VHH binders against o26223. Designs and how they scored, part 73

Target 1, 191 residues: o26223
Amino acid sequence: MKLLWTSQHIKVTVHIDGKVSKMDVLEAIKTRRSIRKYQDREVPEELIDKILDAAMCGPSAVDERPWHFIVVRNREMLEKIPEVHPYGAMVKDAPVAIIVCCDSSLEKIPGFWVQDCSIASQNILLAAHSLGLGAVWTGVYPLEDRVEGIRRLFSIPEHVIPFSVIPLGYPAENPGTRDLFDPDRIHLEKW
Key: E = the ipSAE of ESMFold2; O = the ipSAE of OpenDDE; V2 = 0.75 times the mean of E and O plus 0.25 times the DockQ between their complexes.

## First folded at step 6 (VHH)

Design e33 (framework vhh_8pnl_2; at its last look DockQ between E and O 0.35; V2 from the best seeds 0.00; counts 0 for: pae O 10.9 > 2, grease 27.4 > 24.2, SAP .705 > .668)
Fold by OpenDDE, look of step 7:
Structure e33 (fold): chain B 191 residues (1-191), chain A 120 residues (1-120)
Amino acid sequence: as target 1 above (191 residues)
Amino acid sequence: QGQLVESGGGLVQPGGSLRLSCADAGFTFSNYDMAWYRQAPGKERELVARITYGGSTNYADFVKGRFTISRDNAKSTLYLQMNSLKPEDTAMYYCAKAPFESWIDYFDYWGQGTRVTVSA
């Protein structure tokens, strides 16, 4: 059965005009792209709240919910993030960034916090996209220099680990659609 | 998995220019971030320049505006225009392709490299 994946060119019309089109889950997942260019437009607090709500709806190991979120709107702080994050240059151009952190004191099982925070981060990206925003996951953990840089910059306590920095804004670019499906990565029953 | 093929390297005098090319015969070129790396003898491989699938660029500190990374998605080709070359730029230059969105900035597809020698 040749699964004719009709590459429906989902023209992700990134409506630059901020119209929040309701996306279904699959559409959001498939059409989401990393956005690194943003309009000179503020993101309403309501949208951030929705995004954070989504971030907290993901599963976590034994429901430990170890995540914390720093919402950064301060222009000076946004501009400083690239100083400690070499690949975070776009953060300075974003109206807002969310820093996803793990409070290690909330861990019930060691090590699963990475998965928990990853899920939270991904939900941020998907929610943002569904709301007509662009975002990108900039990795902090497990790179020590980045972790410590962000920690110092935001006075994050030692038991809290910065995981990701996610700038958000209205998209000023349209990277188009990608086909990332690779059947060679699928193994049936055995490798 | 398509092969990356670099070209354009050679011997050039200090202050000279070269244009490197990287042809991608693999997956849809436009889907992926691309980068140029270089490795000098006895040194570690280092990032020279990066260009995202969306066209955003980033450069190493040593580039200082001398190099320009660009891409032609229609031709599935990555470029590095190198101007004002210095002896310190002597290295094997490698084209790299990200397997996915590079939030941690690593690449796992590499070409064979093209040698750049800057010498008087």
Scores: ipSAE 0.006, ipTM 0.270, lowest interface PAE 10.9, mean pLDDT 86
Fold by ESMFold2-Fast, scan of step 6:
Structure e33 (fold): chain B 191 residues (1-191), chain A 120 residues (1-120)
Amino acid sequence: as target 1 above (191 residues)
Amino acid sequence: QGQLVESGGGLVQPGGSLRLSCADAGFTFSNYDMAWYRQAPGKERELVARITYGGSTNYADFVKGRFTISRDNAKSTLYLQMNSLKPEDTAMYYCAKAPFESWIDYFDYWGQGTRVTVSA
């Protein structure tokens, strides 16, 4: 419901922010992992509000900020996602999913909405992690069958492009970490 | 670096069991999520089961409760224990290194696969 995202909910979210997350930014980045197994626990609306606030804080090409978000909690709808996204099986087991979309009518510069929506998606993953939740980015764009399948399933208009589906919940798995630092990819002064 | 080598397939009666193995000759096995995929005649390849390098598992609905994926990092080997086999499980089975932190499901298959046939 749109009415659930009113000014009252926004105010509650802002007042709680300072008490919830103490995770260092670098720690959050280094320890975030894709989570595909979730506890049978509802995610409070206040946490979704915080995650979406963080999603909208990313840098954007020419400040076009073309992001729109669909929050899906309906079990029947979540269970249909794997029918149009073959590797999105974990989505139906999540208590909630966020669909990141681009409203093409908001584009100021063609093509950069992909980077904008990628930034929003990553911010959702980092914010979820910082709040004790787990999430995974499942790719939709640029695979046309997935784009059209998700569009039809959620009644998304033609000028709006579904970009990613991000299931999230309290984690029921703890994947190990991996050292990804590769100094051979760093060039000083020139290539 | 290494080649994935699948084994353990064969012909089995409905209700029977098979254990598939996938050996990785490389040194990076323990750093990757691993997966079993299958491809039935005339169909696209589909994910059967996935295991993270930390041991967390995920299964396709059509095998939940019947198949168990496991790994032995010291032996660089991935396993798929298949119980209560059905004719619908007939396929070529492939193991793959699942991409670490991939936001898109693209996987390389290394090896010829192992054939599983379930028939009376």
Scores: ipSAE 0.494, ipTM 0.736, lowest interface PAE 1.5, mean pLDDT 84
Fold by ESMFold2, look of step 7:
Structure e33 (fold): chain B 191 residues (1-191), chain A 120 residues (1-120)
Amino acid sequence: as target 1 above (191 residues)
Amino acid sequence: QGQLVESGGGLVQPGGSLRLSCADAGFTFSNYDMAWYRQAPGKERELVARITYGGSTNYADFVKGRFTISRDNAKSTLYLQMNSLKPEDTAMYYCAKAPFESWIDYFDYWGQGTRVTVSA
């Protein structure tokens, strides 16, 4: 986070000079890492609202927007997730998790909801990162045991499909960044 | 072509030390997050330590400061310094390319393992 500050008085005051520099989108994409260790610190509801707003900004097949989100803060519920979702072991230590779901009754083109919910999930990760939070996408769909376990735990109806569980919190680790560009993956004009 | 080869295991008395090494025959070692896992007789494989390609580390709770993971990217080698060894540390130790940036927890690339026995 960049802030341009100008003092206007001898007393200690800070004036924001009309412009706030935020994390550039390319920087956010390149520096976001999966974070699996979190501080014992609550995440304000305001930040969750911003993250979910961002999640809903993604494109979807024919603008179907099939996504629903379950925000989980209850400690007992967070501690139960690993019992039905082994990859989600770090969820028990997170202050909050977001479950991304597809409501299949909102599908307009069958089978594209996975892409739709993937876009929402990635937007959650990027928005969380831009707000100083760490998060990780833990896969639920298409693993049937995980889908049914999460559905049962959160009373999710049969026509709603839990797609991912995304624990998040203020990070307690820094895995660093990578330069992952691989020119051999780029094909000009044809394969 | 990443091939992981562990070494440095052996028999040691309780309280002793061992240094495990894992060599990656590939040229891309420095691009990977790495981990040590272990599997004791009759138990499931478990994480011991992780290290990012940038050097950030994370340890299982049972390590309690006794082990140190490190890497030498110039030599394409991962290390695990194991001090204050206990009989409970007896296991086959594997290095792995860690799935730190995977949204699914499939571990499909492991070394052959090196055996650590504490007082057997």
Scores: ipSAE 0.136, ipTM 0.522, lowest interface PAE 3.7, mean pLDDT 84
ESMFold2 (binder alone), look of step 7: mean pLDDT 79; pTM 0.806

Design e34 (framework vhh_8pnl_2)
Fold by ESMFold2-Fast, scan of step 6:
Structure e34 (fold): chain B 191 residues (1-191), chain A 120 residues (1-120)
Amino acid sequence: as target 1 above (191 residues)
Amino acid sequence: QGQLVESGGGLVQPGGSLRLSCADAGFTFSNYDMAWYRQAPGKERELVARITWGGSTNYADFVKGRFTISRDNAKSTLYLQMNSLKPEDTAMYYCAKAPFESWIDYFDYWGQGTRVTVSA
């Protein structure tokens, strides 16, 4: 079933490899897919900076913004991630990974850092997609073995909690798009 | 929805081959990405191989060059061809309608599994 009225869209200008491209925000949200295969191409620092800027722009509980980010480009370190994160094998193939962390000393209200770091992680995925990159969120928290493994591997202090590992690069795969709209999950006025 | 049914496991000597199959008995959704996972005793379940609906594949490093994942979309059947089997490949193998967008693996599997033992 379709709506009679067309949806309004906003075009956003994006720089990709120095070229200008336009992507609708709604299009970016609907077409973003997890990418686990990457080209053997360096990701410029400028693009990483734009992605991290976007990550820090999300809403945060009482504006505590507890996130910290580790940018990993060192090949030897990337190759060690699967040893402490068994489902992170694709990280070895990525030119760069971002580790999203919570600095618990920045918490103003206990427990809401999980939502804050989830928002930051999703913004990284969307920003990467908008810039012509592919990325995937690999879960760390709340699996204690992964949390401690990542902490030890990257010398993360005890008051900082690694939340997610997000490898990213220029995509070497193109998964098909998904149709996810389910009207049965929408309730008007009451359950 | 519906049950995934794995088959094709067995006992094989090192260097041998097995072909695993996974059928969607419910035939509810045919356009999912699909995956094979395995779990050895005392270890967490790990991703072995993933295939998108369109046929793009991804492999764990420990099986690259030895295992091949494939699918028959018309039959809603997934395959894993396992060659040059090693004792370290001994595990229960599970089929999943792959949550390609899942950020955590614990929610990925609904099949009963098929046992693979590689031993002299």
Scores: ipSAE 0.385, ipTM 0.710, lowest interface PAE 1.7, mean pLDDT 83

Design e35 (framework vhh_8pnl_2)
Fold by ESMFold2-Fast, scan of step 6:
Structure e35 (fold): chain B 191 residues (1-191), chain A 120 residues (1-120)
Amino acid sequence: as target 1 above (191 residues)
Amino acid sequence: QGQLVESGGGLVQPGGSLRLSCADAGFTFSNYDMAWYRQAPGKERELVARITRGGSTNYADFVKGRFTISRDNAKSTLYLQMNSLKPEDTAMYYCAKAPFESWIDYFDYWGQGTRVTVSA
């Protein structure tokens, strides 16, 4: 069917708090905002699984897919993150956080794991938004103190590098929309 | 050191209040997300509060319920109302034009800072 073909490629159907919404890919990308305030509500495991599935679908250098993910729901552990990540204060108020890591043993080409983990982090943000959740990427790598602080808190092995901490939950804020299209940054045929 | 100028700091007793101001001397800051940061001696700069150009706010947990960030776009001024001040709030306070969507808390434009000391 023609309608099924269109929906299959460009639209996502999402169950949000018992409601069904449809968001096309461009709408999801353009309306996603960083969310740092969360409702006091549990995020279902099913939604975390969908988010992590989406995270692993990104491209990677030489298909190395170096990502590993730590899902943190333990309140005591979430409350300790701001102690080693000064700009991660909102994490302790989130019902869950995902730590994106690079397993260096999976690296096939030096240095490209940063792009790989960036792609995974952005996919988490987009997937969360499409599922009616809010999330924010808080940077860890390449800040040495944050990398080592997160490593110690979560018993991360030496060969694994924590890249980002992404708290997520049902949003308790709406920062509104952005208009960022700048045609002066587009050059035809030449600079 | 840029055109953002912080003021309103001082010495206060625990439980006291201060109102910090940040004036933008020449920029149209109604188009920018704004933030207050602080830096205590020997510590990294940490986010205190953010406000989008549309007025949505975000606060660090250590100031929630005590501090209020606000803006007056007509006056190109950002404010931080600080209530129930604690010795732990002692720091140099900075305002910045802050990208709300930043995945790392680095600001392109910092103010000069205003010092807050909370002690007996």
Scores: ipSAE 0.348, ipTM 0.702, lowest interface PAE 1.7, mean pLDDT 84

Design e36 (framework vhh_8pnl_2; at its last look DockQ between E and O 0.26; V2 from the best seeds 0.00; counts 0 for: pae O 5.1 > 2, grease 24.5 > 24.2)
Fold by ESMFold2-Fast, scan of step 6:
Structure e36 (fold): chain B 191 residues (1-191), chain A 120 residues (1-120)
Amino acid sequence: as target 1 above (191 residues)
Amino acid sequence: QGQLVESGGGLVQPGGSLRLSCADAGFTFSNYDMAWYRQAPGKERELVARITDSGSTNYADFVKGRFTISRDNAKSTLYLQMNSLKPEDTAMYYCAKAPFESWIDYFDYWGQGTRVTVSA
């Protein structure tokens, strides 16, 4: 148990330290690449915890936060994923994978869980990159055969929808960076 | 657009070899990641091998050590060298421009494919 707050501890500053580098975040976004080849190295649980913390910090439709996460380290289970996800061959070689799921019982507004799970998936990729790991989002929803295959493989309840499978590990490839800025896609004041 | 044309398939006995080719008429070939997919009758398409614009390769476990993906940017052609062929390799083989950053591997049918049949 923790002690109750005393009068000494009820006075706190609300001043925000502004030393966070905006360029560090921007560079992380710009340099993140999908990584499908991994070193034969264990990913510490502490890094997975940090990644999942970041995943849960995204904006959520009416703050419903419907996501659940399955962390898969078991080699036999990782090796079975390609059998139900035909484009998930690289998952077999990863030290760990995260399955992003939606618990439909947590929905406050129908249908927006897709955006919530997309935001969580992207945050996993960015957090992994920021920690020196590589990851790739392999799509599951809305492909019915993949949804059903992953559900059966991991004993996922009917009210829970597997959304993405994200293998991750220390990268064993370096695809470089992309320059994607396209000013023709920016419209000032109106279309 | 960019029509991809597959060729090189055929009937071969178990243990045999085939080399598949995929020709792209476009000038952008060198800027795209390329892949070979296959589809057995009544099954979903599955990734066989991928090659990045820089030449890095990735293979499905069921073909590692037997198949080699390569590209010739000067000829705008993608290849798949298939050795030690097995009956389970029997499928229609398709090539695709396979964007490396795709969160979904979505195969657009760009041609007829090339049929590989491995049997006695």
Scores: ipSAE 0.434, ipTM 0.739, lowest interface PAE 1.4, mean pLDDT 84
Fold by ESMFold2, look of step 7:
Structure e36 (fold): chain B 191 residues (1-191), chain A 120 residues (1-120)
Amino acid sequence: as target 1 above (191 residues)
Amino acid sequence: QGQLVESGGGLVQPGGSLRLSCADAGFTFSNYDMAWYRQAPGKERELVARITDSGSTNYADFVKGRFTISRDNAKSTLYLQMNSLKPEDTAMYYCAKAPFESWIDYFDYWGQGTRVTVSA
């Protein structure tokens, strides 16, 4: 499906399929699962850029945007993460990981950076899922041994706080969808 | 609250088989992902296999197709069929409620464990 223009206009080639399905945001939220097994397949830089763009779109306390992201592709570094982050054992098998950090010098109002970095972390998970990737949030903060271990491994300054490590790649597992709706958690007007 | 109880461990020769069971006396078994972990002397606990409430499974790389995790939600029972056992499989085996969607590895419920010993 080629669109031809006269010599006075820009020539544009457009390809449109009739059944392109794009994941709706509610579908993405409901179908995203933690993925801990990955194919031996590189993740293009372009997809990481899209994921980090999405991470930075989240709201933050007074728009402080305190987050920084470390993209880790080096095999030796990925293999060292489990030595200081025991929950992150699957990170060594991922083609790439993103470390979400707070730069405390960017805080405009103290005490809300955890929420800010949590929003960014969840956006990473959803964006990865929508792009056909699998990811998992592995907790670092507030566990001090993990915070200091990750800080040491990646030469993170004292005023920067590693919050989470998120390995990601093309999934090599399918845990399926869960039905988690619980109406007993919903309280109308009062407790 | 529920109590996880493992059974089926024992002494076997290399190449042998064992079937581990884990029973949950609590009501909530079918609402959890479940897992088997193992711990050899002087080592940290390590994941062996996970199974979701819907039956999707994951295995540690060292399993190499030798073990099969399964569950019977009606009986609140988790199983691990272990075939082609090797001496390096010698460990205490634990079942646990596995938080597939947890960002932290605090596991609320563990069994007492069942010992597997593989030796000639």
Scores: ipSAE 0.230, ipTM 0.548, lowest interface PAE 2.9, mean pLDDT 84
Fold by OpenDDE, look of step 7:
Structure e36 (fold): chain B 191 residues (1-191), chain A 120 residues (1-120)
Amino acid sequence: as target 1 above (191 residues)
Amino acid sequence: QGQLVESGGGLVQPGGSLRLSCADAGFTFSNYDMAWYRQAPGKERELVARITDSGSTNYADFVKGRFTISRDNAKSTLYLQMNSLKPEDTAMYYCAKAPFESWIDYFDYWGQGTRVTVSA
């Protein structure tokens, strides 16, 4: 059975015009791209709320839901993030950023918080994309300098671990599409 | 994935200058961080300079102001101006591009390299 993967070139027409096109979950996943350039346009609070709602809908280990979210709109703070995150330069250009954190006191099983916060972060990206926004996952954990930098900058308690910084905005770029499917990575029954 | 093509290498005397170029035929050049690496015979590949999509630059300690990394987004080209070259700068120089969907700060897309030889 030749799975004719018709590479439907889903022309992700990134409608720059901010119209929230309804897309299904598979479309959102396949067409999502990291966006590092943003329009000089504010993101409505309603959209952020929807994104955060989505962020909290993911599974977590034993339903521990250890995540916390810092929503940053202050220009001065956004501009300071690149100082502690060398590859977070785009954050200064975003109208808003979400910092995903783990409250270690909420962990029921040690260590699974990384997966939990990853799921939350990815849901943020997918939700943003589905709402016509662009976002990018900038890694904080497990790089100690970045973790401590963000911690100090936002006065994050010791028991709370900053995990990711996700700038969001209306996209000002189209990085194109990439076929990421690799059949060589699929093993049937055994390696 | 586009191809990175380096050029501008060659033989130069100590104290001389070279300008390396890297042409990117891939995705939108302006969206990616770029870097120059070098590898001398018998040594590990090392970072020379990096430039972010926003134009922020970082240099290895051995550069000491001798090299300048720059980019022309309109031409999709990365440059390395190398001045005051030393014999120890002899190496294969590689252009590197950040991965398409990377959220960490390393490079994994490479050109074929251009050879720089500094010798009297």
Scores: ipSAE 0.078, ipTM 0.359, lowest interface PAE 5.1, mean pLDDT 87
ESMFold2 (binder alone), look of step 7: mean pLDDT 79; pTM 0.797

Design e37 (framework vhh_8pnl_2)
Fold by ESMFold2-Fast, scan of step 6:
Structure e37 (fold): chain B 191 residues (1-191), chain A 120 residues (1-120)
Amino acid sequence: as target 1 above (191 residues)
Amino acid sequence: QGQLVESGGGLVQPGGSLRLSCADAGFTFSNYDMAWYRQAPGKERELVARITTSGSTNYADFVKGRFTISRDNAKSTLYLQMNSLKPEDTAMYYCAKAPFESWIDYFDYWGQGTRVTVSA
């Protein structure tokens, strides 16, 4: 059965004082880490709704928005993902995973769907982090064996391409923050 | 790849133990997440364990409870303590600067590795 979603924006109640500053956004970007260990806690449907709403708000080529999402909570299905995605072993321990897909019939400009689905994937990671969850992007496309494995496991139509599998949950690890600023990669006025 | 040197492998009976070491000659060890990978005959290389700069660890299901990853930043060395070894642990073991933020666990090159053989 199809999941019942509304087009209505689901407003998040902000815990502190209702407004997030630009500094808070920069901090969220800088402190987001891949999380592969999860607490044995259910993630509320309302949080998944907010994450997917954020995912759909990214820019896309010619506003084609080719993304579709599969939300997987069924433990039996989560346990099968590592069989077709060898580096996704942590997925079976997550309470939920989101599969980001491209519906090629929605493409207006061929080939740009990769960037579109990358943007949606990153928005899922950042939105999850902002809501106190941890997540990790596990790559599917362009590895043909993983693409076909995920397609068959979730009955994905031939014209739809599974792009990434993103397990998420309440984090059970804290990898700390990264110091990655490298001014040698910044060129002023010319290369 | 050139900077990382694995050691400590050998032949051991089922139920035995080995401690693998990985030495990094570079000046960046303490700033990177580190990992152990293995490749069994006829299989793709797979992640065994990761350790972050903060000491947080993550293990593949097939080694949980048996293997322990640790690091010594002063010695620029990564370790893998392997207990209760099974024949299915037989593989070449490689260390790497862990792609903890990588959305793909994929490498085209690495060091020589250290061989672990578990048999009677």
Scores: ipSAE 0.435, ipTM 0.731, lowest interface PAE 1.4, mean pLDDT 84

Design e38 (framework vhh_8pnl_2)
Fold by ESMFold2-Fast, scan of step 6:
Parts: C-alpha cells; structure tokens; sequence
Structure e38 (fold): chain B 191 residues (1-191), chain A 120 residues (1-120)
C-alpha cells in the first residue's frame, strides 16, 4: 500500500469485472450488507488506498482524527486472528483485513475516540461496498481479551488500542437489501 | 422467545458419520446466521461451521471436506452432517444464532449441546 497518492476531489467511478458503475450515497448506505464469504481473488492496493482515504474523511471529536490502520494480507497472520477473536473464522478466508486502531497520543479530549473509530469503521464498510467489495465489522474494543490478543499478534504499542477487524474481498454471497425504516422511532419536537 | 435444542450426538467409530440437528422454537430463524461450535475436553469452545441467511457457508480448516452445514428455514432447523469422523472430533457440539448484520458476534442463545464421541 502506497501513501504518496491522494484520491481527493475526484468523482467515484467503480470498475467491477470490467464494467463501470457509479453508486449514489443513499443507495450505498441502504444496500450495504455484512459479507463474510469472499471469492479467492486478491483486492488491488489501489482499492485499499481508496477505502482508507474514505475512512480518514469522517468527522472526529475536535478533529483529533486518532485513527491508524493496519492492512493485513499475509495469509499466516490472517489465519491467526481466530485464535484471539473466537468468532472471526471468516477473517482467515478473506484476501485482506483492515485493523482500525486508536493512537491515544492523538486524543485531544478523553473518550471520544470510540465514536471516531466507529465512524472510520463504517466508512470502510461503505467505501468497500461502493467499490464492489464486501466487508464485515468484527468487534474488538471493548472486549479486553480481544484487544490484548490483537495487540500481541500485530505488535501494537500499549498507547494504541485496536478497535475493529474488518475482513474484505469480492463478495461470494448476496443477502439482498433491508427495509428498516420504522416511523415509531421518530419523535417530532419532543420524545 | 427462541430456544435452541441440539440432538444427534453419540458414540461412533473412526471413519463413521453422524448428523446433528438444532431446532429453533423461535419465529425468526430465517433472519439469523447460524453456527455450530464445539468444545473438546480441556479446550476452549471453537467455531466449526457457519451458515448465513442466504445459505453461504464457512468452515474451520480442521473440518473442511468432511462436514457440511445446512439449514431448513421452513422447519427452523440447522444441520451438521459429519463424515469421516476422527478421534480429534470428540467434543460437545453447540448451535448458536446471531444477527447477520451484527458488528459483534453476540449469540442470542446457546443450547445445552449434544455430545459426540469418536472411539473404537
């Protein structure tokens, strides 16, 4: 993965199996699904770079942007994730995973890094979907055993907190879309 | 509220076969990912196989090619077909259900399990 290029200020055009498509933001949000089954097909570095660029564009508390990312492509390392994340078996079958981390030295106010890293994680899922990939957020923080297991496995410093592990790849499943709009959860002017 | 009931375990010789079943008394079976886990004596509980709402499957390496997970949404039942059983497959087998869009693997219910013993 190269960090010298930027994809800022360009229209997003997705290439899928030689086809070209574009996806509206609302369409991306409404049609994104968790994907846990992947094709045996590598994800180009260019697409990972675009996903990480999108991840870093989320809002953060006082613009602290405390996120760091580990990109894992090594098959042996991916196969070890289930040993410290008991429900992460699908991660070993993904061509790549992104570990979202908080660098606590970048915090400007205490505690809001959880929301910051949640926003980054969701942006990864949405960006992956918009690029024709599938992904799933697997939780790490605040489960202490998973936090320490991932820290040890990837040599993460003590001032850095692993937040989520997101395997991704070309989808080998299509669960369809969800209709979740519930007007009973909307209160006008007061509760 | 849902309840998961496992069955089909027993004593079998190496190379034999067993078919495990997990019945969900709930009304939302088709909306959940389902999984089989096992716990061998003195070991941690580990994932054996998972099946999504659209029947996509994932298997642990130690059972690939030998076990088949399947679901029958009309009967609200999960199955695990186990072939070419090895002594290393000896364990208590549990089924579990989790929401497909969960960002945390939180299983709504774990059954009491069904015991599989593979020995001569």
Amino acid sequence: as target 1 above (191 residues)
Amino acid sequence: QGQLVESGGGLVQPGGSLRLSCADAGFTFSNYDMAWYRQAPGKERELVARITTDSSTNYADFVKGRFTISRDNAKSTLYLQMNSLKPEDTAMYYCAKAPFESWIDYFDYWGQGTRVTVSA
Scores: ipSAE 0.348, ipTM 0.701, lowest interface PAE 1.8, mean pLDDT 85

